# VHH binders against Uncharacterized exonuclease domain-containing protein At3g15140, part 22

Target 1, 337 residues: Uncharacterized exonuclease domain-containing protein At3g15140, of Arabidopsis thaliana (Mouse-ear cress) (q8w566)
Amino acid sequence: MASAFSAFRVSLSRISPFRDTRFSYPATLALAHTKRIMCNSSHSVSPSPSPSDFSSSSSSSSSSPSTFSLMETSENARWRPMCLYYTHGKCTKMDDPAHLEIFNHDCSKELRVAAADLERKKSQEFNFFLVIDLEGKVEILEFPILIVDAKTMEVVDLFHRFVRPTKMSEQAINKYIEGKYGELGVDRVWHDTAIPFKQVVEEFEVWLAEHDLWDKDTDWGLNDAAFVTCGNWDIKTKIPEQCVVSNINLPPYFMEWINLKDVYLNFYGREARGMVSMMRQCGIKLMGSHHLGIDDTKNITRVVQRMLSEGAVLKLTARRSKSNMRNVEFLFKNRIK

## First folded at step 4 (VHH)

Design h53 (framework vhh_8pnl_2)
Fold by ESMFold2-Fast, scan of step 4:
Structure h53 (fold): chain B 337 residues (1-337), chain A 121 residues (1-121)
Amino acid sequence: as target 1 above (337 residues)
Amino acid sequence: QGQLVESGGGLVQPGGSLRLSCADAGFTFSDYAMAWYRQAPGKERELVARIYSGGSTNYADFVKGRFTISRDNAKSTLYLQMNSLKPEDTAMYYCAAGDYEDWKGYTSDYWGQGTRVTVSA
């Protein structure tokens, strides 16, 4: 019997918001949840004029990777940095024209997909891809994830958090942030917004649930989605190590992933050591700041979109053993070393 | 989580040789890319050599032909054989483990505390 104890334990559902100002929305910092950030993806359904078939080449060459590249690398497109206060749900200037002239609130702007890019795309094993590229030195300092719809290749949403180390000295943190993010002009936003890794994971799981991609009441992985990494390090090594540092259990959705480097090697028959190499080889122009994790994640997503548009099928490349969590099975015979 | 522990540094005359070792305690050593970095007083930390899990190696131009990086996955140990040492090689030498993407430069998951190499008369 828990009647007397139940009376002592008060649920938030027992407190009416109109009775207690502690649950009032005017207290902005009293909100329990970060507001959901949605990427506005433009989808080109059907251009009314049929694409011109005027090419000196054979009719079979009407679609090419250069078409996708030209869309993204428009010489007249004005690039704006992403508003990193916005990615943390803390932007106070969402309707300010002067602010929006300088900063972008649309994470999908550089990631638009043309109708022609869908012509050679193949059916995928998953409905969604979660592109991840962690940044850090001793501990994770940035946790950026983009959702890509596997059917449309459009970006659906972004989860982005700066991560505050708990085991690095304050002096070591400040020196690293000043050097890395200071040069990018984002050291202040890092200090204003960075939260501990445990809280990042908690907020990430709420975000996954909002997209029906994972449910905390199950021991299962992602629902019809897979992580896409640029190298095994992020999920194989860094996430488990950070979980130990943060004193949390490894989440069940980090048991398997797609290493884009291995898919790239098998699809193109050519090695690429990282994002810059893949972009160079594909003729994709770098967009944004190449030292900022969110921009790295966007550029990796552009490689994903290029590969999908050319007929690549993204399959799991690695799976962690449940009987021995230290052992990772690689599912491809051909893999980058 | 493991610790990287460097050893083998010391004082040596120009033209001499040293072998640095880096012992890993608690990592899955064979799955990491490993590197040696160095830092002289008042200078930025610079990459000396790296070795990937598959055995491929890269060297900085200033050590090419003089230094050799190698790994023993069974012993979870990284080595740097340094020959024909010059006064300019004087620095703290650091062992590092991580993913060495073209993009991330010197940013590594784990660093040792360093071992001092002094090349002087």
Scores: ipSAE 0.005, ipTM 0.248, lowest interface PAE 10.5, mean pLDDT 75

Design h54 (framework vhh_8pnl_2)
Fold by ESMFold2-Fast, scan of step 4:
Structure h54 (fold): chain B 337 residues (1-337), chain A 121 residues (1-121)
Amino acid sequence: as target 1 above (337 residues)
Amino acid sequence: QGQLVESGGGLVQPGGSLRLSCADAGFTFSDYAMAWYRQAPGKERELVARIYSGGSTNYADFVKGRFTISRDNAKSTLYLQMNSLKPEDTAMYYCATGYEDWKGYTSFDYWGQGTRVTVSA
């Protein structure tokens, strides 16, 4: 396995060697975010989001599975939706027992890896995988990323932002978001937390730097890490299109990625067209809401963990040309088209 | 492991009716969008109808008013009620499961083995 990247620097790493699920924000940033969301605004709660919330809860019921997964049954028996205010650093109820009974503030528990799952794991070309699954129709509406440690297979952190379109009128945005997220019960949290794509990229780059995964003072790609996508579209097409809309240059870390579909095909010798088919073929139960980007990213991560536990080596599948940003080289002979 | 199993196909006269069923022995049927596709001899596979987890439906223009897609989440079963059948409806019918991506394009990527529908005199 040849590394194509420079020597990896892990001096003064702020990533805990222990399974510390504490999400570290700068103190001033965390306080600013929590104070922005006061309990003084009334929320319009749709009387019928309960069915979609209950379907998400029922999808995590795995007390009597048809197949046994690597996940402990206790982790899935009482599934709680992720607090999406918390993922933005804007939760004002972090110390509220009633809130914590309903919402999960720790994504690592549902993505935990059993010790036995490490027995067949092979050495990887990267120390970290950044699993990404964008959401949106006209513009990006959700930007979810999970970091998977290639040695432990555990999720070490997440970056999650709702993204506010800039080319749509406020009325058109409101109608679209209510239609898209209203049934999921997250339209209000989207409106409260969503920021423009340019700001999402700025905050993402700060988060990458905090994990020693990228340095703003360099034009280089990720440090000993690679993006993992389910399909080429997110990084090949949607990110560049959104950069044009937002009048920003394509960041250098979006020049190459791992399309999980291509690795899956080559490792299992069987075609899977997307997340749903991968999960069904692997005997992995869907968790959370299938239309919420963070939940899709978690489900893709569970496929990554399964493949790693079975001895898969995740290699780059695509690379963008520096001379022509529209020209993408595919690195695998066999790939999903 | 889950598997999609289509049934209910057969030979029927023009103007007749058939009800197709797709049983999903899979994990969480209620969480998935479901669809019916068909493939006529010498033709590409085409979408006939889709139904989302929330119950909303979408139909191809050539079946609107004649076909009805429905689901029974308690039985993990998808149905296609086919009325006023035409010779042009002759095809292998496949059920599929998936979810809608943010382009508004539904990725149906897990298929059954199909059930044959023949409409002829």
Scores: ipSAE 0.005, ipTM 0.390, lowest interface PAE 10.1, mean pLDDT 75

Design h55 (framework vhh_8pnl_2)
Fold by ESMFold2-Fast, scan of step 4:
Structure h55 (fold): chain B 337 residues (1-337), chain A 122 residues (1-122)
Amino acid sequence: as target 1 above (337 residues)
Amino acid sequence: QGQLVESGGGLVQPGGSLRLSCADAGFTFSDYAMAWYRQAPGKERELVARIYSGGSTNYADFVKGRFTISRDNAKSTLYLQMNSLKPEDTAMYYCAAVSYEDWKGYTSEDYWGQGTRVTVSA
């Protein structure tokens, strides 16, 4: 930790001259590789409009389709892993029945919200939450983000990229990926789809713009949205460090965030060191693979949804100084240290 | 808060074997990845082996092929089978329970045991 922190300080010193620099990305390359992945959210959980002008008997007699219902088999249905080629817009087997039997192409799977879950929800300071959970100890290997609508608590879209280190030898990368993703059966898709961090940021910024969440011609942060992390490390330490490694300036939207651990502590009055502890305390069962970043991001989103349903208000917990990037102000007195 | 109890350490001659055990004394064992660490006098604590909640394992290069980590969720017990022991294996051995969130560069271990001593000497 002390060695990692000293490396971070050196890297942060290299980043500080960049803080006010605008990015200019190759538009042709960015557009060629940025397909928007839409999550198939469930139907609106809003109450059915009351028939003010018509009786229930006349409306029911005219609605023959509502007489039929499909049996939901989700209680007995086998869990299927998310197709990670699909999350990159690169799945070539979307019409292959054998492939669809093994892999899920619904990016909102396990994240459905019931109408009852909205009864205790409070108004939020942001319209959208961007749940992020980076993977990779040496360099970032996975960059998963889910957008949560603060009013409905539904997931509206995701951005998911595997990230290829640029300062490691091919032998070191192969050993790193085998150790990290080999057990999960994800090493092959990682090698097929992973792109350098600079390109991930370029594609991410196009995706943010498509959602009207950020404008590259401004030095402002996100538009009525906030990042939600499980711990300060991802945005406070890892992203600045990776930006130095990748020779890019720290993007202006990474200047503030919500550490879910600090909100959790203040809302429940209980300490939880990470996602597994939060889920255990809330009685939420883990879904998917506990070391795959997209699955971790989905599970963190389930904690966010639980907290919102119980009346939590997600407020910024940390803000970085624009005049001194080493100075991070923590906005909650009671926080995980 | 350290609710893990190690046992099975002792004195053994080079080439010998020992089986270490670590018992859960008050937390939900099956929710955690489990690990064995060791620390020789005057050295830093180093990872020996990990076993994930799903049963997958990782080993340090210096024990690969000689040590086997396993878990029994029904008994809430972690094991380390140590074969072909060398004098360099002499250390205090600790078990740890770890949230996978902590593997990203946070404090990596939620719970630690007090350790069990292994001495490999002729």
Scores: ipSAE 0.000, ipTM 0.184, lowest interface PAE 14.0, mean pLDDT 74

Design h56 (framework vhh_8pnl_2)
Fold by ESMFold2-Fast, scan of step 4:
Structure h56 (fold): chain B 337 residues (1-337), chain A 122 residues (1-122)
Amino acid sequence: as target 1 above (337 residues)
Amino acid sequence: QGQLVESGGGLVQPGGSLRLSCADAGFTFSDYAMAWYRQAPGKERELVARIYSGGSTNYADFVKGRFTISRDNAKSTLYLQMNSLKPEDTAMYYCATDTYEDWKGYTPFDYWGQGTRVTVSA
């Protein structure tokens, strides 16, 4: 008996929920919910403090286990970094108590939404928001996406891949990754898990189809969903550049997006130049490592959840011309330049 | 957990060559970084070469230019091509999987083979 449970546990621990294909064809709803990783976010009811109201800044980019609380007894469990081998279905330590003390395999504590946060929420134009924050200056190095349910504000799943450059020499890649992710302590997991951009797009499209967000047989955009970016660069500039480098056509779902900076400016009547500024103005504490894409995507999601809870309606801010992909139309008259 | 089986060791004269093989039994070979370690008589076990899942390689300075690590994911096999062998290369050679390294500095290797003996002697 014990040996059967151990064999089953080992098999289960090697199967990523992101790669689960257990959907039944006619009755998919229950199976789809079983597959999804459910994440929640909570936020303070306090008004957003001005930057000058913060008493001190904290260096949280290199949080070790020894910096965490001594014990976990409250509803707010102590913070732990996400296991980035788990996001790729490659974690072998799911049953290791020492590993689970250091790394988190879900985001339910950091992204939890309280019932009170729904009281002022308004109806949205989309059922889902896909929050994206790419990393990489030369080529994309990280492709993190979180799905936010527009009705519940809960994170229902995430897609995360480290991306391996194909047009850089092996030596140049090693030096680039050592400098970028070495300082964040994740260079090892990057080297072990990173795959070429073409394969990332292929796996992303399978994941979109599993959520009924896009079908390969259509040349339209996302089904009742929109990308949310922090700045136009990710979808306007970086993805098309990477598609050229990778010799793939621009996917049809990257034709329009919501720049959170422009929605923020119009909703609050205040400028915020980026994620850190929006968080400070909203009184949201930074979690994880700034410039690690998955952590930045989680922090942007917390800003989205705050704005939704205060009555913001997220509308498209930019759209590509179908006749000339280089031409982008901005749909908001008041926007950050 | 999987098991690794090393082969290809033997007795060779200085300047000779050997090719070591490591066969995977029971896990997804292409998902893991793989490494060759060696333990010389009276010394601690040391890293010889590493190959990441993406194909990047890393070599110890004492074998750079003489040894080549490679993998065949279709055959679930890791190789170490050893050229210009020296008496100092005499050791037991071990194959290992590298699943991850965590913030506490745990050893990155979860699975080890039984080893294959290499003797370089005139």
Scores: ipSAE 0.000, ipTM 0.186, lowest interface PAE 18.3, mean pLDDT 73

Design h57 (framework vhh_8pnl_2)
Fold by ESMFold2-Fast, scan of step 4:
Structure h57 (fold): chain B 337 residues (1-337), chain A 122 residues (1-122)
Amino acid sequence: as target 1 above (337 residues)
Amino acid sequence: QGQLVESGGGLVQPGGSLRLSCADAGFTFSDYAMAWYRQAPGKERELVARIYSGGSTNYADFVKGRFTISRDNAKSTLYLQMNSLKPEDTAMYYCAAEVYTDWKGTDYTDYWGQGTRVTVSA
């Protein structure tokens, strides 16, 4: 789907000449709400019945892949960008009609699941999946996570933070953010909301505890949940590197994960290099801006929902050795390296 | 370096039929999943049908029961049999041979043909 902005169609290039720009922060530093984001609560408060949106094929072949693809395409036609101040709990314009016309504050809108999509779904080994797709160059710049209920396939909540590097110069940060997020139209919100990685992890752990997914007093992994990544790099390599940079210990919940690419290969019998490949193969239309982490995480979640609706079982694909944290064991014989 | 050449497009009346062909002229056809995509003016390309190397098929909802995808590995040719054609099927139809390379975040390197035009009109 093409964005309202033509710039969203072009891949970011750092070798292109950049214009001089100046970034400014809003005068307001403290906002009313900081953590009251609940994807399904927005849907629950203002329910929009979807049973009437079922395909005519919902009698005998209601959950066929192409029926599911058509329903998603219809929902995607009404796409609006997610308010990124809202995802940080910092939106002050939730009562402004002009703002609400431009930005979406319903984090589940494009991730809805019809009852028919549950007909072929199989029992899962986990109650929740945490879909993650990190963005960054030298350091992590965006930390987006969506919780998917494994029984309903509905999105429960999201955690989203822009991450401010602590080892890069302010000039280097500004140049990179202006280039990458400037092209995506979100450079200002990045500068207004980005916090250091150590603080992101602290806030993430509070959010996990609020969902009963992890307790700081334990040395265990997630409770009845697993991370879902698109490739091993995010949890295998990038998070440990960032922990070293930020001078924090690797959290115990990053010891194991599900690489969606490996599950995809084993379920469909076909390799997919990344999100765009999986979406094209499944006939799922891209929503939002590729390489904006929250949009990519939502699109990966739509692939997860498709796979679950077709009977896939998401199993752990990798785990770290407790005796040697650099040693990663891969649990599938057929895997993408 | 492989080349894909589509043929069989044309003008047809509603309710009519067309058979599209895609010939591979330069690489190992039988190793690839093959697909038909279409693109109407001003729209993005969308998947119509896919056939895997083992013969399994996948169809978009809007063509189920009307279109049939098939392959002939001995002739290195992909087919799309289109029946009960509707004005909404009017588009440029593209053949794709879908390959994998192993880099995080990168797209497929697909081999694409030049497309064949299908117009469904009285």
Scores: ipSAE 0.000, ipTM 0.100, lowest interface PAE 20.0, mean pLDDT 73

Design h58 (framework vhh_8pnl_2)
Fold by ESMFold2-Fast, scan of step 4:
Structure h58 (fold): chain B 337 residues (1-337), chain A 119 residues (1-119)
Amino acid sequence: as target 1 above (337 residues)
Amino acid sequence: QGQLVESGGGLVQPGGSLRLSCADAGFTFSDYAMAWYRQAPGKERELVARIYSGGSTNYADFVKGRFTISRDNAKSTLYLQMNSLKPEDTAMYYCATYEDWKGYTSDYWGQGTRVTVSA
């Protein structure tokens, strides 16, 4: 059976968009087949037996009194890596028990909200928050967004795409992907699923419309939702630069955002330089792999959930001028750097 | 709240060796990509070496073959083994979580450890 698992891995790598000429579906139609909300907090009464501290093959009976093994319960103990083929609507193993044992198609576990967490929550100015943390080097390589419901604090859906550069050489792309994403175990997924930024934006706009968050015919910003970033760079600088590289106009929904760093500073009265600092100050342990964009976006979302549970109100921190797209107005006097 | 703390710097002669350490008293060290940076007097801070959570490494051209970055996840400690030291390696050395593409340095830095290479 080990041979069968090897065959499954090979078949996934052969589903490359540039190899399969047998049959072509629009990416939108494939996504419609898997439009189920990925991170629904639906709970069922399921008595879960706690795993024993005892190893099935080991006993901690020979330990010296001066030296003991410390076993800490980690939040990461229940975490499983997200299936990144699934997030693209391209998972071919949705019914494979071996695949589903290893990879998660649902992020509700690590992003769950207890009723007690809602007790101090205040009403928000938006119904939804779109948490974003782009990854890349010269061009964007990963485009992850999580939708947070401002009333329940639950994550209601996820948009995730790997992005294929158009200006980097194939050699430069391969070197970077093998170095960064290879170490994270997602280089294969990146090569199989990555699409150009223009197509990512097109698929993102379809996804926004499915959630009633934006309509291209209105040509204005998000409908009762706001982007939440960890720093201004992603929306202020990187998105406009990538739009120039990709020869597309800056979408109207990237004209304003919430920099979580500025809200954090004003709410807690403490500086946090970024995600790592916020998590340390809040006592939140990292989940997943640092520098994998989807995992960083999930961790930023956990900071958002913590702040909302403690009574923070997330307000716009920056707005771009329509008359001069390079002119950004910062709406908070007290801001980091 | 934990902090990154660098140590191991000192004065050495050209051709000498030093081992720098960076201890993380904070969260799960094994989940972070880590890097060593340096800043020479009157120069900008530059990346020296980086190591991903699984152990893959990358080096600046000016240290390849001379420096080795490593990590001990059980001790939550990052190391930089520096061999064949040159006067040009004189700098304050910092450890940090690794960030690459946003054109700014990591959001969390240690206080640094000074390395001086002179006759």
Scores: ipSAE 0.000, ipTM 0.315, lowest interface PAE 11.1, mean pLDDT 74

Design h59 (framework vhh_8pnl_2)
Fold by ESMFold2-Fast, scan of step 4:
Structure h59 (fold): chain B 337 residues (1-337), chain A 119 residues (1-119)
Amino acid sequence: as target 1 above (337 residues)
Amino acid sequence: QGQLVESGGGLVQPGGSLRLSCADAGFTFSDYAMAWYRQAPGKERELVARIYSGGSTNYADFVKGRFTISRDNAKSTLYLQMNSLKPEDTAMYYCAAYEDWKGYDFDYWGQGTRVTVSA
């Protein structure tokens, strides 16, 4: 039996005023996206020379009852590509049955949590976790965030924007996006929806306020919430770099974060170098397309849910100095370099 | 230990050529950026060349025009074609795999293959 999450918990950001019903997406877009649907396989997440369900990892980490419940919930979900026009409030086909057969407007079903998964969960220091996994080499190209309720472990809402570089030529952008997102079948939606980083931050702050997670009038960090990253790079390095490129001040809510890799190391007593390593060790199968930021953020969220179900407490792992933004204090003695 | 296995190293005279291979036995090779690093005795490891999951390449200045990195996703194998070898190229050569945009947090390293360029 099901998780407590329902479609009635749809956030205000999913009923965006950006949804312009005058714009109609070509039928060929749905066909092209269907043709480019990514196939998930255990081999993409957990390389194994054998097609056996379980690899010969020296000690298969025990699959607790909570682990079985989360795995069963994930396997019961019918994975479909997320409608990335919907995440930008620009989908004009929300009521089209053919469109809804191909594209998912609600990822919460894939990330559902069974009541049994809460049996070993411990009280958390925060009420909400904001799981983030940025994409982009020269500039940020994708800005995906999922809110996880620390009590239920369920996904509350999603913020997702494609980000248009402002310092690259149009020719360089076109070549890069066609090469990267063309292979994933999302190059068209990227070009149709991508906005400059400054606007992404403005829209993100509106979304945070809608969830009572941050208020610009207070100019402090997040309200009873923390960012969760897979590695320090996203918040330590890439966001400050992008803020300089975009000529904006670093937002105060990017001063602290939880590096999931450091929590993982301290909780399980074993190293995981990235998302794929954590998923392999936890026996979680990859869903969607690796390197599509929203899919990676969903997969990192599944690792978060697994760790919470097994009794992990997610604590801040890093804090930035306000007097010198280059100085980052690491709060865990045992950490991944 | 590692899931990457380097081969093709050896002794060659200056001006000669070698082709290094790095075989992957255990992960979705096409999803990872791949790199060649080298380490000479008493020196730190340095990046030689990298190839991103999308096929773009990047080379250290000291090998530009002489070395070519390539990949065969069907064979899960990375290559480094080394031409016009110099004594300064003498080192252990290491294969690495990582997410290509995340601060080079390497998921996998090989054990290395030795290249000696000597008369």
Scores: ipSAE 0.000, ipTM 0.201, lowest interface PAE 12.5, mean pLDDT 74

